# Ledger of designs, part 41: VHH binders against q9y6x5

Target 1, 379 residues: q9y6x5
Amino acid sequence: LPPKLLLVSFDGFRADYLKNYEFPHLQNFIKEGVLVEHVKNVFITKTFPNHYSIVTGLYEESHGIVANSMYDAVTKKHFSDSNDKDPFWWNEAVPIWVTNQLQENRSSAAAMWPGTDVPIHDTISSYFMNYNSSVSFEERLNNITMWLNNSNPPVTFATLYWEEPDASGHKYGPEDKENMSRVLKKIDDLIGDLVQRLKMLGLWENLNVIITSDHGMTQCSQDRLINLDSCIDHSYYTLIDLSPVAAILPKINRTEVYNKLKNCSPHMNVYLKEDIPNRFYYQHNDRIQPIILVADEGWTIVLNESSQKLGDHGYDNSLPSMHPFLAAHGPAFHKGYKHSTINIVDIYPMMCHILGLKPHPNNGTFGHTKCLLVDQWCI

## First folded at step 19 (VHH)

Design jb10
Fold by OpenDDE, look of step 19:
Structure jb10 (fold): chain B 379 residues (1-379), chain A 123 residues (1-123)
Amino acid sequence: as target 1 above (379 residues)
Amino acid sequence: QLQLVETGGGLVKPGGSLRLSCVVSGFTFSSYHMAWVRQAPGKELEWVSTISGSGGYEYYERSVKGRFTISTDNAKNTLYLQMSSLKPEDTAVYYCARTQYRYSGEWTPFDPWGQGTQVTVSS
């Protein structure tokens, strides 16, 4: 029987939550499996880019999902969370569920993972749910496990996505211990439900399960705002994305726009596209705008409006507050093994290996995950 | 047909309490997130609170946090907003609506909306 893999994402699960809160179900999951304490995600530490990096092994500049909001100057198309269904945006890469789906005697399933309800390279998962945040985790889980258990051809790769603790992190801020404790308790309970469901169905011992996230969360404040309107007239540019990484499309000379913004705040770095730091791997794509603004951790870029978000993400991917974790369980993984850090793009070649898939060219390093796998040497 | 009907508004003194109700017909809470929003005179529509019908999560706008409580009675298909420690700035027409979380971190409302209920906080 072909190996099976379930990839689960809890959006915005900051890595250090594991140290600061109690997760009896998740800890039990980890105890019987493996943990990567910190996953270095891709530069714009946002939902769409990072989820696509997980399943493609590519940096943003390569897979083409460079932000949650994008603009293509040639086609004049816009991408956003409310307009994400055009394959145009996704077709610059091949996600693992497509690769898996195209194999003989295999199928893929998805519960609201970004991009899974879009035909990519004219292929869509045999089983998927359209994104709807109103659908319960239980219903998502029930569908996924039903497909894993009863499908023909068999589902060998499945994704499951949940919006918490991201939504709460935004609303309460990660430093709100009272509210976040409640939220994270619920998340742990959901993990308990997941494990229990798998055990009840007889899938637990044979199914590989990865629990991870796309990014963390940092505390924001009304006292840490960068008002662009104080630096430049709004008529001089189009805002493609706002905070904490703003994408600027100049309506006047780019140099003039840059000069007006470069000294706007000591808590914001301004880059011409060609000057974006190499470590971000965020340069070689036409969807990246001519100027980007990168706010310091905890600072919010605003227009002449106040932000209601007490937490946010999207900051420098080197910041620990932006890092998620990865836990895994199943026949492919060791038991009781902890690893310090991997890159988020490393997950893809690992998943390909587990599933016996030939990976597409990617930026991941399989060597970084070898210690997690029972069939590999750990050096 | 989908219908939302808000009730429970009225005149109350500062520091007082009100309980708003929203009776829903045509759909069930378990399939939707529900939200309260409000509009004060001359101001834009403001999000107040959201409850997850499917997961039991609750979210509140900063200014109402600790004072307002959102809840549901699935048997009655009714959404509630318990308001306490009311302030003059809470004066508004309050609406209930279906809502959805977006990847951007925003809540988007769904049509249709109710007619709203007036809440007036005045000494």
Scores: ipSAE 0.040, ipTM 0.535, lowest interface PAE 3.2, mean pLDDT 93

Design jb11
Fold by OpenDDE, second read of step 20:
Structure jb11 (fold): chain B 379 residues (1-379), chain A 123 residues (1-123)
Amino acid sequence: as target 1 above (379 residues)
Amino acid sequence: QLQLVETGGGLVKPGGSLRLSCVVSGFTFSSYYMAWVRQAPGKELEWVSTISGSGGYTYYERSVKGRFTISTDNAKNTLYLQMSSLKPEDTAVYYCARTQYRYSGEWTPFDPWGQGTQVTVSS
């Protein structure tokens, strides 16, 4: 029988939550599997881009999902969380569920993972849920496990997505111990439920499960705001994305707009597109706007309206606060092994290996995950 | 306060059918896994079936699979166990309870307990 893999994402699960809070179910999961303590995600550190990087192994400039909000100047199309169904935005890459779906006697399933309810390269998972945030995690879990257990052709790759602890992180801030403890306990309970269901279905020993996240969360404050209106008239540009990485489309001369913004705040870096640091791998895509603003950690870019968020993400991907974790369990993985760091793009070639899929060209390095796998030699 | 009341038990012949009901008060199913468990004379408590709070997933002990059906009516806050093709070995007091997962892979009921309902299968 072909190997099976379930990929689970808890949005906005900062890596150091594992050190600062209790996770009895997750720790048990880890004890019987593997842990990567820190995953370096891609710039910008936002939901759509990083989730697509996980399943493509590509930097954002390569897979074309460069933000949660995008604009294409040629087609005049907009992308957002409320407008993400056009395959135009997704077709610059081939996600792993499509690759898997196209295999003989295999099928893919998806519960709310970004892009899974869109036909990409004219292919969609055999089993999927249309994204609806009001659907409970339990319902999502029920569907995904049912499909893993009873589908024909068999589901060999499945994705499961949940919006917490990201939503709470934004609302409370990651440093709110009282509220975040409650939220993270719930997350751990959901992990317990997942394991429980897999055991009852007889899937636990044979199913590979990866639990990860797309990004972390940093503490924000009303005392750390960058007001663009104090630096430039709103009529001089179109705002495509705002904070903490703003995408600026000039309506006047680009140089003039740049000059008005470059000294706006000591806590914000301003880049012309061609001057974006190479380490971000965030330059070679037409969907990246002519000017980007990058706020320092914990700073929020605003217009005249104040931000109500006490936590945010999207910052420099080298910041530890932006890093998620990865845990895994199943026949492909060791037991009781901990690893320090990998890149988020490394997950894709690992998953392809586990599933016996030929990977598309990607930016991941399979060698970085070898120590996690029982069939590989760890150097 | 939290209460569970089981009904529907009785005496049946082998091959017969019974439908058990469990009315709960003080909590809703949506937040819990619910289970039926049974205890035969001189034997330990045995797990029979579990249903998720949303009703979206059901689990059965191997010996009852295909014969028993667990279900819920959320509007009535009632748990059901439809039993068919009953066997003498199904004779027991049946309890409904909230249940939780154990690392051993078992479903464990937890307090409060109902009074139970007696099911007797005999020729």
Scores: ipSAE 0.013, ipTM 0.326, lowest interface PAE 8.7, mean pLDDT 93

Design jb12
Fold by OpenDDE, look of step 19:
Formats: structure tokens, C-alpha cells, sequence
Structure jb12 (fold): chain B 379 residues (1-379), chain A 123 residues (1-123)
């Protein structure tokens, strides 16, 4: 029988939450499996880009989901969380659920993972839920586990997505110990529910499960604001994305716009598209705008409006506060093994290996995850 | 199942014209940029022309600009390449493909490929 894999994402779960809060259920999960303490995610450290990188093994410039808000100058199309259903945006890559779905005697399932309710390369998973944030975790979990257990052809790859602790991180800030403790307790309980459900259905021993996240969260403050209106008139540009990485589409000469912004704040780097640092792998795509602004950690780019967010993400992907974790359990994984760090794009070739899928060309390195796998040599 | 089928190739004299067709199945043009590429014997794949998904923009290789016209018929799910003023150097197997564009000016064809259609320009 083909192996099965469930990929679970808790949005905005910063890696060091594991060190600073208690997770009895997650720790038990880790104890019986493996942990990667830090996952270096892709720049920009936002939800759509990183979730698509996980399932494609590609950097943003390659898979084409370069931000949560995008603009294509040729087609004049816009992408946002409220407008993400056009396959145009997703078709620059092939996500693993499509690859899996196209195999004989296999099917894919998805519960609200970004992009899973869109036909990509004219393929959509056999089982999926339309994204609706109001749907409970329990309902998502019930559907996923039902599909994993009863489907024909069998579901061999499934995704499950949950919006916390991201939403709360934004609201309270990651440094709010009281509120975040409450939120993270709930997350741990959900993990407990997941494990219990799998055990009840007899899936636990045979199902590979990865629990991970797309990014972390940093503390923001009203004292750390960068007001663009102080530097440039709104009539001179179109804002495609705002904070902490602003995407600027000039309405006048690009150089003029750049010159007005380059000294706007000592806590913001301004890049022409061609000058974006190579380490971001964030240059070679038309959906990246001519100018990008990158705020320093904890700084918020604003217009003549006050930000209500006490936490945010999207910052430099080298910052530890932006890093998620990865835990895994199942027949493919060791027990009681901890690893320091991998790249988020490394997850894809690992998942392909577990599922026996030929990976599409990707930026991941399978060698980085070998030590997690029972069938590989750890050098 | 995604399929691309090229037709319309043949033997033509220099200065002649040909119209290539590419019938696609399994996907919609509006979701992709489409391109014509060609490969001559012993040479690398060469980009020829691209049309945007909605058909509003067309791009051409310098050597074919003004001579070739790329278009689509969405009702027929067909991509076209009207070639005029053909030259011997246009001799190649022509392929249609989905494509993505990078700001560097590079177009990258996307799998799957059709079988291609042979265009031979010879006196």
C-alpha cells in the first residue's frame, strides 16, 4: 500500500513558542517522532508564499506567489486573500497535491490549505473544502480524517490548515504572555484532538503526520512606525502591498519615486527590483514590483492611518522571530530525534520521498532532511 | 489530461506564408500565457512569440517581429501563428506551449509539449 502523509499547518507558530510555553500534546507528538527546531522560511515571510513554498519546494520568484497581495501589470489582475481563486496566480508551479492526485490509485484531500480550492494545472484535489475561516478545526479534522480513512482511490496526501496562533499574534503581540498562553494552550489541545482522532480511527501508526507553520511573529509597537506619507505623495505611486514589505508601483519615473523613498527612514531598506539582495531569491518574477520597501524587525510601514496590530510578520527571513518549526511522526520518521534547522523548501523533496513521488524541479535539498527519515543514512 | 497539438507546418518557398495552429485540451488560455517556440536541427530551442492569457498583449522575437502574428481563438481553444515573409532561417520544428515570463525578458516554456509541426522554408 502506498504511504500516506498528512501535512498540518498552524499559521504563525513561531519556533521559540516551543521553548517559552508548554505544549504537552505537541511534546508528546515530538517525543514519538522528530523535531526541527527552526525552519528558515522564504522571503517574504507571509502566508501564501510560504505555504506554497512548502508544497512546491520553490522560492517565490519561481512559484509566482510572491506575496499575499499581488498585481500583474500585464493582465492588470490583482491577487489578495479575498481574490485568490484565479489559477493564473498558481499555475507557475505544481504543488505536491496535484502531483499526487495525478498518480494512479491515489487521491489528495485538503482542508483550507492555501491554493487547494483552486484548480491548478487544471487539477484540483478529489476532496477539498472551500476556504471559510468560520469553519471549526473539528469540522476540518473530521473531513480530513474521513477522507483519509474511507476514500477510493485512497487519499495518500492530505493538508490541514488552521489560522491560529497567527490571528492572535497579530492582535496581542507575541510578547503578551497572558493572552498568548491561552491561545497556545488551545493550539496544543487541538493537536491533542488530532492525535486522538487518528488513534480512534486506527490511522496513527500508519499515517505520516507533519505539523509545521509558515512563519513566526514579531512584536510591533505604535512607537515604531514608518509613515510613507511623510516621504512621498500618494499620487506618485500605487501601493500593491504595505507592511512590513511594501510593494511600490510608481506612477511617475521610478527613479524619482526611489529617490523620495530611499531616505524615508533609517529603519527601512529601499530596493529597486534589480537590487534586491540575492539571498532573498525574490527578484526574477514580474509580479514583484519595481520598488520594494523592507522594514526592520518590529517596524510597521503605515500611511496616514494608525496600525492596530501588535504583532506582524513578513520581515527578513533570516530573523529567528520569523521562523516556524516542523514536527513529524509516522513510519517514515525516527523517534525522539531533534534537528536544528532546515530550509522550508526542503520539506517538499522530503514529502515526495515519503510518498514515492518524483519531485518536480525544486530548490529544496533532500540531504537536509535525511536524518529525520528511517530509511536514510544520516551523515 | 493536458494536450497540445500543432498543425499547419509544411514546405514553403522563401517569401511564402504559413499558418500554424495549436489546439489545446485540458486547460484554458485565460489561465496561461501561450507561446510558440521552435527548434532547428542541431540548435537549441528558440522562443518565437508569446500572447498573454487574455490575449491583450503579444510579444515577438526580434527576428520574427513584423512577419509573424500570434493570436488565439478561445471558442476553438486554438493558438495560431501566422507566418509571412518566411526565410530559410525560419526552418524548424515549431511547438506551442504554456509559458511564463520573467522581467529579464526571458520566456520559459511549460510542460507538456506537443509533437510539434515541421516548417521548412526552401527554394
Amino acid sequence: as target 1 above (379 residues)
Amino acid sequence: QLQLVETGGGLVKPGGSLRLSCVVSGFTFSSYHMAWVRQAPGKELEWVSTISGQGGYTYYERSVKGRFTISTDNAKNTLYLQMSSLKPEDTAVYYCARTQYKYSGEWTPFDPWGQGTQVTVSS
Scores: ipSAE 0.000, ipTM 0.256, lowest interface PAE 14.3, mean pLDDT 93

Design jb13
Fold by OpenDDE, second read of step 20:
Structure jb13 (fold): chain B 379 residues (1-379), chain A 123 residues (1-123)
Amino acid sequence: as target 1 above (379 residues)
Amino acid sequence: QLQLVETGGGLVKPGGSLRLSCVVSGFTFSSYHMAWVRQAPGKELEWVSTISGHGGYTYYERSVKGRFTISTDNAKNTLYLQMSSLKPEDTAVYYCARTQYKYSGEWTPFDPWGQGTQVTVSS
């Protein structure tokens, strides 16, 4: 029988939460599996881009989901979380569930992972849920595990997505120990539910499970605001994305707009598209706007209205606060092994290996995950 | 078949209190996140508060945090917004709606909406 893999994402789970809070269920999961303590995600460190990087192994400039909000100047199309169903935005890459779905005697399933309710390259998972945040984790879990257990052709790859602790991180800020303890306990309980469900169905020993996240969370404050209106007239540009990485579409001469913004704040870097640092791998896509603003960690770019968030993400992907973790369990993985760091794009070739899929060209390095796998030599 | 009906609005002095109600029909109340939004004359629609169907988590716009309380009575299929320490800037038509948490980290209400209830805060 072909191997099976369940990929689970808890949105906004900062890596160091594992050190600062208690996770009895997750720790048990890790004890019987593997842990990568820090996963360096892709720039920008937002939800849509990073989730797509996990399942494509590509930098954002390559897979084309370069932000949660995008604009294409040629087609005049907009992308947002309320308008994400057009395959136009997703078709610059092939996610792993499509690759898997196209295999003989295999099928994919998805519970609200970004992009899974869109036909990509005219292919959609055999089993999927339209995104609806009102659906409980339990219902999502029940559907996913039912499909993994009873489908024909068999589901060999499945995704499961949950919005916490991201929502709470935004609300409370990651440094709120009291509230975040409660939230993270609930997350750990959900992991307990996941494990219990798999055991009840007899899937636990044979199913490979990856638990990860797309990004972390940094503390924000009303004392750390960058007001663009103080630097440039709103009529001179269109805002495509705002904070902490703003995407600017000039309505006047680009150089003039740049000059008005370049000294707006000592806590914000302003880049012409061609001058974006190479380390971001965030340049070679038409969906990246002519000017981007990158706020320093913990700073918020605003217009006249103040931010409602006490936590945020999207910052420099080298910042530890932006990094998620990865834990895994199953026949493909060692038991009781901890690894320091990998890149988020490394997950894709690993998953392809586990599933016996030929990977599409990607930016991941399979060698970075070899130590996690029982069938590989650890160098 | 889906219906939301807001009530409880009125005229109140600054510092006063109001309790808004939203009775829903045609759907399972507990299966959805519910939100209050408001619109003042000549201004954009503004999100005010959300209560999560997952476990009753509450979220508030910063300007109303500490002053407003969102709650539900599932037995009555009713959403509430307790408003205290009201300010003139709270003057608006208040609407209740089903809402979703989006990947962007924002709450987005979706149709159908109620007719709204007018809240006026004035001395």
Scores: ipSAE 0.031, ipTM 0.506, lowest interface PAE 3.5, mean pLDDT 93

Design jb14
Fold by OpenDDE, second read of step 20:
Structure jb14 (fold): chain B 379 residues (1-379), chain A 123 residues (1-123)
Amino acid sequence: as target 1 above (379 residues)
Amino acid sequence: QLQLVETGGGLVKPGGSLRLSCVVSGFTFSSYHMAWVRQAPGKELEWVSTISGYGGYTYYERSVKGRFTISTDNAKNTLYLQMSSLKPEDTAVYYCARTQYKYSGEWTPFDPWGQGTQVTVSS
């Protein structure tokens, strides 16, 4: 039988939560598997882009999902949470579930992973759920595990997505020990449910499971605001994305807009598109706007409105607060092994290896994950 | 047929209190995130509060945090908004709606909507 892999994402699970809070179920999962303590994600550190990087192995400039909100100047199309179903946005890359789905005697399943409810390259998973946050984790888990267990052709790759602890991180801020402890306990319980369900169905020993996240969370404050309206009239530009990385589409001369913004705040870097630092790999895509504003960690870019969040993400991907973790269990993985760090794009070639899929060209390095795998030499 | 019916609005003085109710029918109340939103004359629709259908998490707009409390009675299929320390700025038609948490971290209400209930805060 072909190998099976379940990829699970808990949105906004900051890596150092593992050090600062108790996770008995997740720790047990790790004890029987592997842990990567820090995963360096891609810039910008937002949900859509990073989830797509996980499953494509590509930087955002390459897979084309460059933000949660995007604008294409040629087609005049907009991308957002309420408008994410157009394959136009996704077709610049081939996610692993499509690759898997196209194999003989294999199929893919998905429970609300970003992009999985869209036909990409005219291909959609045989089993998928439209995104609906009202659907419980239990229901998502039940569907995914049923498909993994009873489908024909067999489901060999599945994704499972959950919105916490991101939602609570935004609400409480990651430094709220009281509230976040409660939230993270619940997450750990869900992991317990996942493991229990897999055991009950007889899948636990044969299924490879990866538990990861797309980004972390940093503490924000009303005392750390950057008000763009103080620097430039809103009539001079269109805002495509706001905080902590603002995407600016000038309505007047780009240089003039840039000059008005470049000294707006000492806590914000302003880049012309061509001057965006190479380390971000965030330049070579038409969907990246002419001017990008990047707030310092913990700072919020606002207009003449107050921020609603005590926590946020999207900042420089070198910041530890933005980094998620990766844990894995199954036949492909060692037991009781911990690794310090990998890049988030490294997950893709690893998953392809596990599934026996030929990877599309990607930015990942398979060598970075060799120590996690039982069939590889660890150097 | 999905239906939401808001009640409890009225005229109140600044500093006063009101409790809004929303009775829902046609869907499982506890299976959805529920939200209160409001619209003042000539203004855009504004999100006020959300209660999660699972876990009971509550979320509030910053301007109402500490003053408003969202809650549910599942037995009555009723959503509540307890409003205290009301301000003139709170004057609006208040609507209850189902809502979804989006990947971006935002709450988005979706159809159907109720008829709304008018809240007027004036001296």
Scores: ipSAE 0.360, ipTM 0.713, lowest interface PAE 1.5, mean pLDDT 94

Design jb15
Fold by OpenDDE, look of step 19:
Structure jb15 (fold): chain B 379 residues (1-379), chain A 123 residues (1-123)
Amino acid sequence: as target 1 above (379 residues)
Amino acid sequence: QLQLVETGGGLVKPGGSLRLSCVVSGFTFSSYHMAWVRQAPGKELEWVSTISGRGGYTYYERSVKGRFTISTDNAKNTLYLQMSSLKPEDTAVYYCARTQYKYSGEWTPFDPWGQGTQVTVSS
């Protein structure tokens, strides 16, 4: 039987939630599989960039999804969560579901994963759901598992996406123990439902399953705001993205805009595009704006308005609060093995290996995941 | 079908100039970073230059910086490399390809690429 892989993402699942809350279903999943405690994600630590990095093995500058909100100065196109269906934005890379879909006797399926309802390189998954946040996890799960079980050609790669605990993290803040406990309990129950469904269908033993996330969440406060209006007039720039990484398109001389912003706050770093730190791998793409502002952890960049978010993400990808986890189960993975850390781009070559796919050039290192796999030597 | 076709190579004296062209089909390079790479006999593939998908940024190998200019014509779906002040060490087969910036800090081309065009710099 060809290997099969289900990739599941719970948006905004901070890695240390596993240490601070109870997850009986997820812990059982881990006990029978593997855990990577921390996954270093890509900068910017936002939903679209990181989900695309998972499935391409590329940094943002290479796959072209550089933020949740983007602007292309040449075409004058805008990208946002409400405007993400133009293949123009996605075609700078080839995601794994496309690679898989193009193989003989294989098909891909997707439930709400970013980019899966867009034809990329003129290819779309044989089975997919248009993104609709109102669709229940149960319905998404039912469709995915039906496709995994009954499709011809067989679905060998599938994705499943869920918006929690991100939405609640934003609303309550990650430090709200009462509300977050409730939310995370629900997430664990959903994992229980997933496992139960797979067992009922006879897929559990033969299906490889990865449960991961795109980023974490940090606590924000009304006491930690950076008001750009105090530093620069709105007429001098166009805001492409706001917080915690602002993308600035100057309407006047770039140097003048930079000079007005560079000392705006001691809790914000201001970079010209060419001066963005190399470690971010966030420079070599036209969709990155001429100036970016990076707020310190827990600080929020605002205009002349107060933020209602008590939690946020998008900060420096070296911060532990931004890191998700990765758990996996299936015939390709060891049982009861824990690993400290990998890079999020390392997931792609691992998935390619599991599926027997030739990976496209990527930034991942297969060696970082070898210890998770039963067919590899662990040094 | 993705295809790249390089032209413009030839024999030139040291200090001379050549203009290479690469016509692409099956994709739009506005969606990719494009690169010129070269390979001399018995040597490894060497990155020469990269232009960002929309032509906003250009990058050059140190040895060719100031002498070579990479550009695109989207209307013609063509990538160019203007070479000036050519040196014997520039002798190689030149290829155009889509490229990515890698973790190692290097530009890496990926398939497919053309058959290449021979550039020979000799007295």
Scores: ipSAE 0.007, ipTM 0.285, lowest interface PAE 11.5, mean pLDDT 93

Design jb16
Fold by OpenDDE, look of step 19:
Structure jb16 (fold): chain B 379 residues (1-379), chain A 123 residues (1-123)
Amino acid sequence: as target 1 above (379 residues)
Amino acid sequence: QLQLVETGGGLVKPGGSLRLSCVVSGFTFSSYHMAWVRQAPGKELEWVSTISSSGGYTYYERSVKGRFTISTDNAKNTLYLQMSSLKPEDTAVYYCARTQYKYSGEWTPFDPWGQGTQVTVSS
């Protein structure tokens, strides 16, 4: 029988939450499996880009989902969470569920993972749920586990997505210990429910499960705002994305717009597209706008409006506050092994290996995850 | 037809309590996250609290945390906001609304909105 893999994402689960809060269920999961303490995600550290990087092994410039909000100047199309269903945006890469779906005697399932309710390369998973934040974790879990257990062809790859602790992180800020402890306890309970469900169905011993996240969360404040209106008139540019990485489409000469913004704040770096640091791997895509603004950690770019978020993400992907974790359990993984760090793009070749899939060209390094796997040498 | 009707507002002294109700028709809470928002005189609309469709998650504005409790009765199709230790700054028209969380990290309110209920906290 082909191996099976369930990929679970808890949005905005900052890596150091594991050090600062108690997770009895998750720790038990880790004890019986593996942990990567920090996962270096892609820049921008936002939901759509990073979730697509996980399942493609590509940096943003390569898979084409470069932000949660995008604009294509040629087609005049816009991408956002309210307008994300056009395959145009997704077709620059092939996600693993499509690769898996196209194999004989295999099918894929998805519960609200970004992009899974869109036909990509004219292929959509055999089983999926349209995104609806109002659907409970229980219902998502029930559908996923039902598909994993009863489908023909068998579901060999499945994704499960949950919006916490991201939503709470935004509302309360990651430094609110009272509220975040409550939220994180609930998440741990959900992990307990997941494990219990798998055991009840007889899937636990044979199913590979990865629990991870797309990004962390940093504390924001009304005292740390960068008001663009103080630096440049709205008539001079179109805002494609705002904070903490703003995408600027000039309506006048680009150099003039740049010059008006370059000294706007000491807590914001302004880049022409060609000058974006190489380490971001965020340059070689037409969907990246001519100018980007990158706020320092904890700073918020605003217009003449106050931010209502006490936490945010999207900052420099080298910041620990932006990093998620990865835990895994199953026959493919060791037991009681901890690893310090991997790149988020490394997850894809690992998953391909576990599933016996030939990976598409990607930016991941399989060698970085070998120590997690029982069938590999750990150098 | 979708409808939301808020009730329970009134005049109360500081430190007092009120319980707001929002009766909905045309949909069920199991299908939507619900929120309370408020608008004080001369101020912008302010988010107060959200409850998930399952009731498993609740969110509160910092200023009301520990004083307000959001809940639902699915059998009655009613959303509640129990308010305690009320302060003058809580004076506002309170609205209930359906809401959705997006990948972008934002909540989006749904139409229609109720007419609201006036809460006045004064000595």
Scores: ipSAE 0.609, ipTM 0.829, lowest interface PAE 0.8, mean pLDDT 95

